# Designs tried in a protein design chat: VH-VL binders against p38851r773to978. Part 11

Target 1, 206 residues: p38851r773to978
Amino acid sequence: EAWCYFQDNFKVGSKTLFHVLFGDKSQVFPSSLFLCKKGSNLNNNSYWERIRRAKEDASCQFELCRKLQFQLNRTSNFIKDLLWLKDDNDNFKLVLQQRVTKIKQGYYFEVEEGPIIVKFPLCHPLLLRVRFIIAECITSQGESLKKCDLAILYDFNYVESIDKLNTKVEKLWLFERIHLNWALRYCKLEHSEINRKTREYLKKFN
Key: E = the ipSAE of ESMFold2; O = the ipSAE of OpenDDE; V2 = 0.75 times the mean of E and O plus 0.25 times the DockQ between their complexes.

## First folded at step 1 (VH-VL)

Design r08 (framework fv_roconkibart)
Fold by ESMFold2-Fast, scan of step 1:
Structure r08 (fold): chain C 206 residues (1-206), chain A 118 residues (1-118), chain B 112 residues (1-112)
Amino acid sequence: as target 1 above (206 residues)
Amino acid sequence: QVQLVQSGAEVKKPGASVKVSCKASGYTFTDYAMNWMRQAPGQGLEWMGWINTYTGNPTYADKFQGRVTFTLDTSISTAYMELSRLRSDDTAVYYCARDYSGYDFDYWGQGTLVTVSS
Amino acid sequence: DVVMTQSPLSLPVTLGQPASISCRSSQSLVYSDGNTYLHWYLQKPGQSPQLLIYKVSNRDSGVPDRFSGSGSGTDFTLKISRVEAEDVGVYYCMQGTHWPYTFGQGTKLEIK
């Protein structure tokens, strides 16, 4: 089964894409993906309380963006691309891409992650949509972002009120080498071959 | 196609400064850090430092701290390396190379020969 | 600074024969995230260095299967299963675990 990737800036057929992308932008809420570094203190009630509150209160998205920007301004910024798979039921699945070598002629988009080349089917080779996730790193000892105990990933849908912030945050490092291994653990893939290769890749970090 | 194109060879006298450019194309300039390396004739590679292309913040290897300056012109996707107080042992080919997340230097410029002679 | 030591420094090899290059670091190259940032580069005569292997054992895009990397901690090896004429050049190991980044001295591979 082919997956559809949508490009927001695709002009031809824009009316049909507008219907696919059409939604109530004023009611957009952040999607949260919780990423824990190995050995993190997950029993600390303050971390879990913050995560729960952020997930349940959409107003926290702006405060968390500000905290993320503040922490990342204290360290070097590296960019990671995030690619979303959209199925026929309008569900999005996150994949991490470190280097995009090419869009292959035909129905496959290739993503290279270490020794693994992951192939994602496209319903149409010209339709590709990329989303980004911002990360917040919480430290138990006040250390730099690179030594975080817990990273909280926020998925931001297009909203008018955060357009300027989105362009800045999109350029911040999300999966700097310290977080790459942990981000992959939370990636859900449906193609059996891709799932097998992803699990093989993760075994190399055990 | 990703390319890093560097400025041409230069001959400088001791005590002068040299400024090498590295123009990127085929990718979003601010998505990758830019590293600088050098190689003296017949010798190995030496890392000089890097610059965050999004923030403009440079990091220099201790040996070059105070003598080297990394700058950017993001409007033309170009990074610059200026080395001052040149000595004969600064004669080398200088390279720029991009770095996505510290995993590799996957694309390198063609190199710029800087010759320091009297 | 982490010192990277390569051996041999000169490697004459007959076409079609295997070749092996060693790289040793003065400190462990395991980063705090559990990854080992040891990379191999090839510099062909008159050309810029090109990435061959990253993070110990991962071949870069377009690198032939005859190249392989292995090792752990402080001791690493680059192997070429059967040397071809196009493999001539200087091979460098590099560590990205500790700042500053450091390179080995280089190993010159020549066809005899």
Scores: ipSAE 0.000, ipTM 0.417, lowest interface PAE 20.1, mean pLDDT 60

Design r09 (framework fv_roconkibart)
Fold by ESMFold2-Fast, scan of step 1:
Structure r09 (fold): chain C 206 residues (1-206), chain A 118 residues (1-118), chain B 112 residues (1-112)
Amino acid sequence: as target 1 above (206 residues)
Amino acid sequence: QVQLVQSGAEVKKPGASVKVSCKASGYTFTSYAMNWMRQAPGQGLEWMGWINTNTGNPTYADKFQGRVTFTLDTSISTAYMELSRLRSDDTAVYYCARDTWEDYFDYWGQGTLVTVSS
Amino acid sequence: DVVMTQSPLSLPVTLGQPASISCRSSQSLVYSDGNTYLHWYLQKPGQSPQLLIYKVSNRDSGVPDRFSGSGSGTDFTLKISRVEAEDVGVYYCMQGTHYPYTFGQGTKLEIK
């Protein structure tokens, strides 16, 4: 099963991600805001418990992914490659390798192993540190992407900006773009293709 | 409908400056970039640069860096191109054009003829 | 800077005949996203340029199907299957892959 962290119904006021994406034109994305917190969600047990509970509702996960695919069909480009890397502690990480270079809204960003370099043609360069961590999804030979605990952590310590309000709005938009592209990519892959690609990535880094 | 309406023709002496305006209508001004081009009489098109309509940040082609300034007045959906220290070879029709963010121009202004003569 | 070279510079064509314009770039126009940012514009006498084809082969809204674009890498072609009177003007290719954006020198299509 592909898990979409967009199932997190984190509230900003009365808004939730589901209402924003599927019934509301709001530019605020509650799940993205949660993941935009400065610092590490890796040490937040409540965050991981919420993700674990979200994995238990597979039908809602796939329905959300289908609705995100419908929305993303109206946009230009997607992140093409996700790279699975193994760290020194035998933890597997999902790394965005490819550049999302152009979209119809005039924004693009580059993703390199480790940090994301955000270059809006319209804005000052922004450097975001992105950490992807997967728990129980990929073990040893990439056995399964089912029951993934996927967390994307952004560290705003690396953002260079003089206009904090405009910068914050741009970051929220970027986080939605990254998350929607990732969710679309993840949901498009069939079980066999996900497993094949994961094993191939692991072989390259084993 | 989308329209880009430019200011009228100008005649300037060498050493002067000129400021051309480009007023946009029919779309959200800050959602599209604005590019500037020029065309000398009987010659081809030359790209001068672009301006981010959301942030006001300009990018200039090296040939014009230091002589050209792109600015905005978002309250009236207008972009400006000011070219200083004019020379006779700056005589050209100057165009603004809307960028779809895929680096092609779907709507162009009607052009502004700038004549530099002594 | 990327140099864009068009040929021919002058293209006299009889009404109803096909026409073909070549555009070559000094380096690859494939961007890191896999897209090729090669576009074609038509400037009719006394008018502003207008978009014909974007990203090699996509016709802009309202452009007749007798116009087609093709090519890859550094070699591109604009074809008109049957030239009509309203096609008279100067055709420009443009690359948007690399800054600064650059245009070809133009091809003047004339009816003979």
Scores: ipSAE 0.000, ipTM 0.428, lowest interface PAE 19.2, mean pLDDT 62

Design r10 (framework fv_roconkibart)
Fold by ESMFold2-Fast, scan of step 1:
Structure r10 (fold): chain C 206 residues (1-206), chain A 119 residues (1-119), chain B 112 residues (1-112)
Amino acid sequence: as target 1 above (206 residues)
Amino acid sequence: QVQLVQSGAEVKKPGASVKVSCKASGYTFTGYYMNWMRQAPGQGLEWMGWINPDSGGTTYADKFQGRVTFTLDTSISTAYMELSRLRSDDTAVYYCAREWGYSDAFDIWGQGTLVTVSS
Amino acid sequence: DVVMTQSPLSLPVTLGQPASISCRSSQSLVHSDGNTYLHWYLQKPGQSPQLLIYKVSNRDSGVPDRFSGSGSGTDFTLKISRVEAEDVGVYYCMQGTHLPYTFGQGTKLEIK
């Protein structure tokens, strides 16, 4: 869809961030969800607001997330990340079960903590865990920066798991695009802070 | 509705430079990559590169690297292609085209600009 | 660079009869995202190219259903079930999987 370039207008090799993370939108969105049509009036602010909301609420089906996991080449970093997350898996599951108020089959789930409601699309397990950690950053107030640091680390491990990226520049841009989007919407981190943390995490994994 | 309008035909001497414009209308200019192609008389299409109107980032085909420059004026939704040190074999129709995010295909094309290089 | 080879280069066809154009790539066009970025364009005499088929088999909006695309990996076909007078022109395949983007040399369809 055209809107994918509006928010994620950056190429990884020959393809946008949307193709790397979510694939073809026609494969992700059920027929009941809003779909962007070619030739639509792109100057309509209401139209783009609806598309942004649909993108953020879009769910990848558990089966599609499973397919994406098996279609990607697994790096040692990806395997180590999955093993590391396994150690905290029971606590993560308990927290999800306690805070999830609504799960819609194949659509999205909501995390509700006091007056704050955060919607997450169901997607790749690593991205789902990162999104949950970001929600906790938002709700914790005084602990938000520490939890955002963990989210940055998880995003980096996910980016490193994508073997199709050949250069550090491509990996940095993909990582920064993911994190800038989340930081501005949820954690409200400054751009300079994101850049500093990105350089530090690259040193850790080099 | 959606339209790309290019500047008019140019006649240049060898060694000169040419700058072709491509004005977009009917869509959000920054939402789509802009690609440039050329077609020599009686020949096929050749890709020259792209520019991202959101970031200004460019990619050039190796054959044109160092001779071609893509630029933007986002205030008037216009992309530019400048080709320097022209040779007779640069005689071609030059096209701009919008790359549609869903398919990464070129769904809207400019009408073309004939550039003739002759002594 | 990925080399795109079309055949035939010249295709004389009788009005109302079917036509078929082949496109072959020097390497696989399957992207890591599972999609195949092979597109077909038609350039009518004196006009700019226009998109016909994207991602192997998907018709662009307004393209008649007599046009169909098929193929996988490195071997692709564009078919016209019943050729009409307005179908005259040069057909190009293009790959968008690998940089640089490359086009086939073109197939000129003419009425005989």
Scores: ipSAE 0.000, ipTM 0.457, lowest interface PAE 12.4, mean pLDDT 64

Design r11 (framework fv_roconkibart)
Fold by ESMFold2-Fast, scan of step 1:
Structure r11 (fold): chain C 206 residues (1-206), chain A 119 residues (1-119), chain B 112 residues (1-112)
Amino acid sequence: as target 1 above (206 residues)
Amino acid sequence: QVQLVQSGAEVKKPGASVKVSCKASGYTFTDYGMNWMRQAPGQGLEWMGWINTYTGEPTYADKFQGRVTFTLDTSISTAYMELSRLRSDDTAVYYCARSDFYEYGMDVWGQGTLVTVSS
Amino acid sequence: DVVMTQSPLSLPVTLGQPASISCRSSQSLVHSDGNTYLHWYLQKPGQSPQLLIYKVSNRDSGVPDRFSGSGSGTDFTLKISRVEAEDVGVYYCMQGTHWPLTFGQGTKLEIK
């Protein structure tokens, strides 16, 4: 589960859903992930009641989300390079500034700065240490904000099987379909079998 | 205008089951959770559980797990509570109440349904 | 389960006088989100309970300003500045911070 809720009073009321997961061998992915279909759960009160009840003993990421309710310019020490920026028209956008080091074994990622950053979950896990999933920013009327940015970054633990890899991809496919061309451009995979299977699997989204 | 109307009083024998209805009106049924409580004669309030009106997924207090079932008919904005294997100590007034999913206060309550279990 | 303890259990008051009811929880009701989910309900004779105060100190819609709630952590108080005839009934505190939800045993307010 491990979902966080952030509400803000933009020029029109809006909500942002965060899921934050730090990559590390000592860290475990949440046992369950609430991946909402675009906008479907952001204004669903029963969904948020269930999340609150389930997280009675809040994790550090829930505490982070609480702090983000009062901080629009930068995240806590747990996500030091994530910024909320406000433009001259009172619109907000999320910018993630992350530097990824090239690895001598031929793995690399292009580094970009901007309102939309997407990294496909099949990228080598050692090159990304933070998973950050942001759903669309939705007004109280269910309308998408003009300047609501999507940032999808992954730290993907090693996967021995294609089935397990596909399961994780499938859980995120709705978000990935919007940015498939960008994700594929920013990821280089060394394992030829994984590349072949990934291309076959991604054909299913088209 | 906002109200919850419950079904009428029931008299049951030990071992039987009872099903209480709670019909909502005056608001969007799926925007609020539905809680179930009971109160034995002269006693305090006891929370039995709640049901997510949007998904239909119930959550039961441990004391009632296995004996109580919460269900919905969203087409008529009605919630149901069925309690099985009735005992004399199940004699109580049963209440439904909606809760705001953010504040969690139960701001609208049904009128109550007296269930009497006697041989 | 969190145990909620109210005192006094019986509270005879004279009309127009103030009244105070205490509620104590067996563990802190401060949620990790920083909110304290303690609510107060009134059950008038022969009626369903009604919400008076939510999250420690917020009056529900239509609740007279004679009612006020306060407290933190494990100790909470409901105060009525001037008791009116319509205030008679049983008052319950309830915690929503920990699953399952639990109520206090109730405080019966009656006119002397």
Scores: ipSAE 0.000, ipTM 0.421, lowest interface PAE 20.5, mean pLDDT 60

Design r12 (framework fv_roconkibart)
Fold by ESMFold2-Fast, scan of step 1:
Structure r12 (fold): chain C 206 residues (1-206), chain A 119 residues (1-119), chain B 112 residues (1-112)
Amino acid sequence: as target 1 above (206 residues)
Amino acid sequence: QVQLVQSGAEVKKPGASVKVSCKASGYTFTSYAMNWMRQAPGQGLEWMGWINTNTGDPTYADKFQGRVTFTLDTSISTAYMELSRLRSDDTAVYYCARHYDESWYFDLWGQGTLVTVSS
Amino acid sequence: DVVMTQSPLSLPVTLGQPASISCRSSQSLVYSDGNTYLHWYLQKPGQSPQLLIYKVSNRDSGVPDRFSGSGSGTDFTLKISRVEAEDVGVYYCMQGTHLPYTFGQGTKLEIK
């Protein structure tokens, strides 16, 4: 099986993924996706050129993607301390891994959406309740663009609202709420546990 | 003018390596992936792999993996193909060709570089 | 790997007559986006290959309308309605749907 990179012709409803990222400010993905298409060819050269050009236009969704990537990178250590999983034995376990790039054949699952297979790598073999879509996103430092792995969020309404925040603390808190809401959907965590861990996390920021 | 210009013919001994260059002009180098193909005398075309010109990430066909290396020098819009541990059956014309990722066809080809491997 | 099979491998044609080349793939070339990435190239003697037809039936810029492509799934055809002297060369089909990209064996078109 193959990993697939972002392609302009991938449809998200009536729009392409590129349009969601760069053409419509009301619907934003924070980064590109790893999508597995059976029998696909993999090439996103024009996508990277468009991202490079878009970086020079601060009004496009690429700026939001880059900002969200920085927030995720900045909070990665705190997020793993914040999240608890409910495993197949109904026991809570701590999420210890955030980045997964190389996976053994038994350490991921597949979701079919028509002819597209989306691969969700597991962050740890014993934590079957946590699933991540590995997304490639480019961070900018001067003229250089660097790749990094980014876990995406499913709740796009919350992602859109990040663009409206004015303070660094509020943006970090909203990111935590978005990430925890996504994890709660897949991990079935108790509401009180999420609230407690969120309060603990926020004590680390001024 | 939009063109790909390759380096000149090479004669190598078995076991040596060869490095072929492909210089792009007349278009934005990073907007197109660069592919490498070869054609043995009197034979058909064989795809060797491609390199993403924005990221520098190469993809090699299984037959060539471990022997071929694709690299870039974006400051001069040039792609390179290095083939090591040459054998007599590596004697071929080597081509570079560009493609746009939503098209997956080769609309512009270099003129070809003849590599002869003989003792 | 997807195997591309061309027929005939040698095609002697009288000037002004039509010519037809077949290309078959070992598996479907329809991509998940609904497009079929089957392309045709012409390699004139001593020259690099040049694109003729992309995505089954679309002529590249500058390609005469006497060239046409058709087909679906695994069976494809390139037709030349009236062969001219400049059409001499080797024709290749290529699939871009599956990695690795693969070419047919080539069809050598010669004037009788």
Scores: ipSAE 0.000, ipTM 0.431, lowest interface PAE 18.1, mean pLDDT 62

Design r13 (framework fv_roconkibart; at its last look DockQ between E and O 0.03; V2 from the best seeds 0.00; counts 0 for: pae E 18.3 > 2, placed apart)
Fold by ESMFold2-Fast, scan of step 1:
Structure r13 (fold): chain C 206 residues (1-206), chain A 120 residues (1-120), chain B 112 residues (1-112)
Amino acid sequence: as target 1 above (206 residues)
Amino acid sequence: QVQLVQSGAEVKKPGASVKVSCKASGYTFTSYAMNWMRQAPGQGLEWMGWINTYTGNPTYADKFQGRVTFTLDTSISTAYMELSRLRSDDTAVYYCARDTYEYLGYFDYWGQGTLVTVSS
Amino acid sequence: DVVMTQSPLSLPVTLGQPASISCRSSQSLVHSDGNTYLHWYLQKPGQSPQLLIYEVSNRFSGVPDRFSGSGSGTDFTLKISRVEAEDVGVYYCMQGTHWPYTFGQGTKLEIK
């Protein structure tokens, strides 16, 4: 549970970790992921499920897309300084390109800032997954719609064609449709088309 | 198709520990959180805590912190609840229940219950 | 902790007549995501609890349409339009909005 502890007094130069990742204080979508703390149900999967539920309504999807866009504008300069690495266990690690020194499995990684070692909490796997997907959407030219769309739905999976997208939709369970609708909205695909396909799939449940 | 099957009844002396298992089948174990509840004879339901089956991270109600431990064995889709330093007022039926990944506190499937009797 | 208060605690009812159970919370159950996580469970004698209604008013799969839930904020109601013999048991409301999760004390529905 310690690796889920967020401390806004972490320093990167004159800025706190919160300021570096989210800019000025805001009520935007990714900020709620920093409610990851010891003993809180918000540090576990229930936080993610609350987000999933909120996105079923089309108006909520519009609000969340707006908030996520604001957040991407705030963090874009910081994100391009990050490097995404796979560890020996096929886990993705978020690090600064020029400053990675140590990654402690399960709790935190350490980044060297001159003579000081800064401890950056490896908070929740879902927080790292969201930041990874956001970085992919920003940096992947020409492929961002496919990668962001299906990586969000299936963690780190993506699909190269619309035929595979239809297959993925057909395999959705009732509770996964909200992720698909949100992911496609985030990556600028037509929400109405996806809702229609989701409704057709749900007819299988009578 | 979805089933939660719990271990059998236990009789323990005060001060002992008990470990109850809950084996899931018919769904993807790591897609749904597992909650633990208990019910003393003739009394209502009391929530004890839950475990995130994807991350393995447990959360305990304050009353049980320091005495209860939730663990998993994902290879056999099984969750465990261990309660230590048993008292006579721990006599209860203990339940595991699946919390849907879309809704908080929506326990759609429950185990059959495990009676734990604490007596001298 | 959020206190859930049910009334009545004992509900004798004649077969075929309607029944109504009230559940009140000590604070609002509206979550910051706009949803209200209030659920109703039935525990039949000698059995595990079973989900009847989730999120105030949604019937769980297989639950007869004679069951309905309503309410908002802190005041919620479970109604049975026409009580049948298989409806006997203890009914619990539960909130999932605030941690820790809490249950009402239960309402025992029995046939007179």
Scores: ipSAE 0.000, ipTM 0.426, lowest interface PAE 18.7, mean pLDDT 62
Fold by OpenDDE, look of step 2:
Structure r13 (fold): chain C 206 residues (1-206), chain A 120 residues (1-120), chain B 112 residues (1-112)
Amino acid sequence: as target 1 above (206 residues)
Amino acid sequence: QVQLVQSGAEVKKPGASVKVSCKASGYTFTSYAMNWMRQAPGQGLEWMGWINTYTGNPTYADKFQGRVTFTLDTSISTAYMELSRLRSDDTAVYYCARDTYEYLGYFDYWGQGTLVTVSS
Amino acid sequence: DVVMTQSPLSLPVTLGQPASISCRSSQSLVHSDGNTYLHWYLQKPGQSPQLLIYEVSNRFSGVPDRFSGSGSGTDFTLKISRVEAEDVGVYYCMQGTHWPYTFGQGTKLEIK
């Protein structure tokens, strides 16, 4: 298992940052995703929908989920995912899920993205997951809690090699290791793009 | 401003079907889910389900599953609720209500309601 | 289903006096995300319901300051500091934490 994380500070409230990143009017996703072909008319996102948790959950609680649809950037010819769809023009679309897993009103958000499975020839597929955490600094002035209008974005990226049974592969051969490293590198690029767009949007919102 | 305008009152016979419309304006229709509730005369509110206005995927309360159908015409920002096999106890005012985005489970804007009367 | 129980069901109030409505749930409304999805609606006579309070204590846009919500777990309260004539109607609590969404029976507020 390999992982990397990125941290960025924004001089805005956590709610603002969340709306810029994940709001219904936000254009950060899916265009910022590494696997997304920029400018494609196939790129879109749904609004957040409440979904019922697993049947085994006696609490019958809900999660917020949305789907990101985008045309794949096929600079790599061997990227495959079970969630990919072929369109009428023989183009590959990916449907990626984002889930809001935790909300603390006004100052804390957790969003999970994925998984996405990347397949390479003669290699175990890579499972990619991303967790976004938005946290706002809260200061206490006496008995009152005040927000600092300083939000921190954490971007946690997880990359795992999995076998046919979705079990983690412990020993990777050379090409698999290379692909894993590339994936991590791509995570960085993706984060940079997310950050860039976010900051651009923030300039417009202020 | 956000507005939800529903179709007019309906009178139906038992066993028939009724289709109520809810036209949205003042916001992006496909950005918010639409919920449906009903209220029998002199009674409280009952949640029937919701529909994803982007995907068209409906979610029904168990009580109404198999008898209610939510549909959309996104070109005119309209949601529809069809209730089949009507019974006398289906007599109620039916409401559409816009769902919220950021937080779960509350309805910020409501239609004016549609009275459906089922009588022999 | 989660049962929402409101009390009282009828609430006669003198103008200018405070009012309080209780809403109890059959199970905790604290969601796994840490939030509590309890909301209050007002249905004025001859009108559709309108949102008053969301998430236990947050006033919806346009809702006067005289309305306040509080509570935790299974016990919630809607308070009106000073009842006005326009506050007449039926108040509903609703839980959005558990499947399916359920409403209280409603509390009819009337002016004495």
Scores: ipSAE 0.011, ipTM 0.538, lowest interface PAE 9.8, mean pLDDT 85
Fold by ESMFold2, look of step 2:
Structure r13 (fold): chain C 206 residues (1-206), chain A 120 residues (1-120), chain B 112 residues (1-112)
Amino acid sequence: as target 1 above (206 residues)
Amino acid sequence: QVQLVQSGAEVKKPGASVKVSCKASGYTFTSYAMNWMRQAPGQGLEWMGWINTYTGNPTYADKFQGRVTFTLDTSISTAYMELSRLRSDDTAVYYCARDTYEYLGYFDYWGQGTLVTVSS
Amino acid sequence: DVVMTQSPLSLPVTLGQPASISCRSSQSLVHSDGNTYLHWYLQKPGQSPQLLIYEVSNRFSGVPDRFSGSGSGTDFTLKISRVEAEDVGVYYCMQGTHWPYTFGQGTKLEIK
């Protein structure tokens, strides 16, 4: 099991940053994703759709879900070692789900992404999950500082099978250790692209 | 065996509309984009746009914006192209072609073509 | 829109001899991803177009070795080392790099 954590500060309120990243007019996703072939006409997303929560979810009024569709960039040197991906077919198209799992009074947003499941030869399936957390910076008096933090947490762990995502492989094989390093490079490059695209779009608001 | 089978030839009057179907078989329909092209008699090929078969979102070339509509019926693996307010210069053979998504403009399989004739 | 210009537009050839078709684009066809989406299609008489060469120089499945593509940037060439009777038809270059996709005007290959 491994994880990567990134935290960035932005000089906008949390609601603004949420709309820049996840709004209906946002173009940050899917083109910022590491696995995405930039410029592909497959790259698109659905609108956010509300999903009714079970009654026991009192901390969130609703869950919003969208699907990101993109073409896997198989011609990149970063992806040529990938031998299998969930929904592996002739076009190597991937559909990635994003869910808004928590909203608190418009000052805090939590979005979960994935899972993405990749398989290298002689390895257990590698599960990738991503969590985005946007939190507004507020003074002790409750005033907005007109800035917020974006935290991105990438979780990687090997699982016993695609059908048993709650299982964790504790004893890693040599090749699994090598490919986990690939996964960690993945999150660094993806974070860099997300950060760049986000700041680029923010210039249009400033 | 990948196959795209289009609906038969149509004769229409100016101002009418036409809806051409393209039924896919031999592959997972939603894994490949569907493109539409046309070829006027004795002329070259013209790209009209495409539809994302997974999301259902169409994209139209500017020339056809406002007159063409792409739709899907994924339950029968069929794409549709409807062209409205027909003019005599819309007389052409209309083709569907699938795109592999990974390589832009990679139309590996084409329908047999549908002749649409617009005459007064 | 990117203009694709083919030369010649009519190409009569003797059976068994080589043939060459030129395609020039009004803009570079190198995509931001580093690939060049220049393709060649063949439309045999009475048939739909069929993919021949993709991304400048790659033969589509089942295309004979006598077909080859080359070029870069804005200038591209399709060559047939030995023309056979089945090669008769109209050849189109096509670009997928820029929106909207555009085709050349076609080169009609005929046996003399």
Scores: ipSAE 0.000, ipTM 0.452, lowest interface PAE 18.3, mean pLDDT 81
ESMFold2 (binder alone), look of step 2: mean pLDDT 94; pTM 0.946

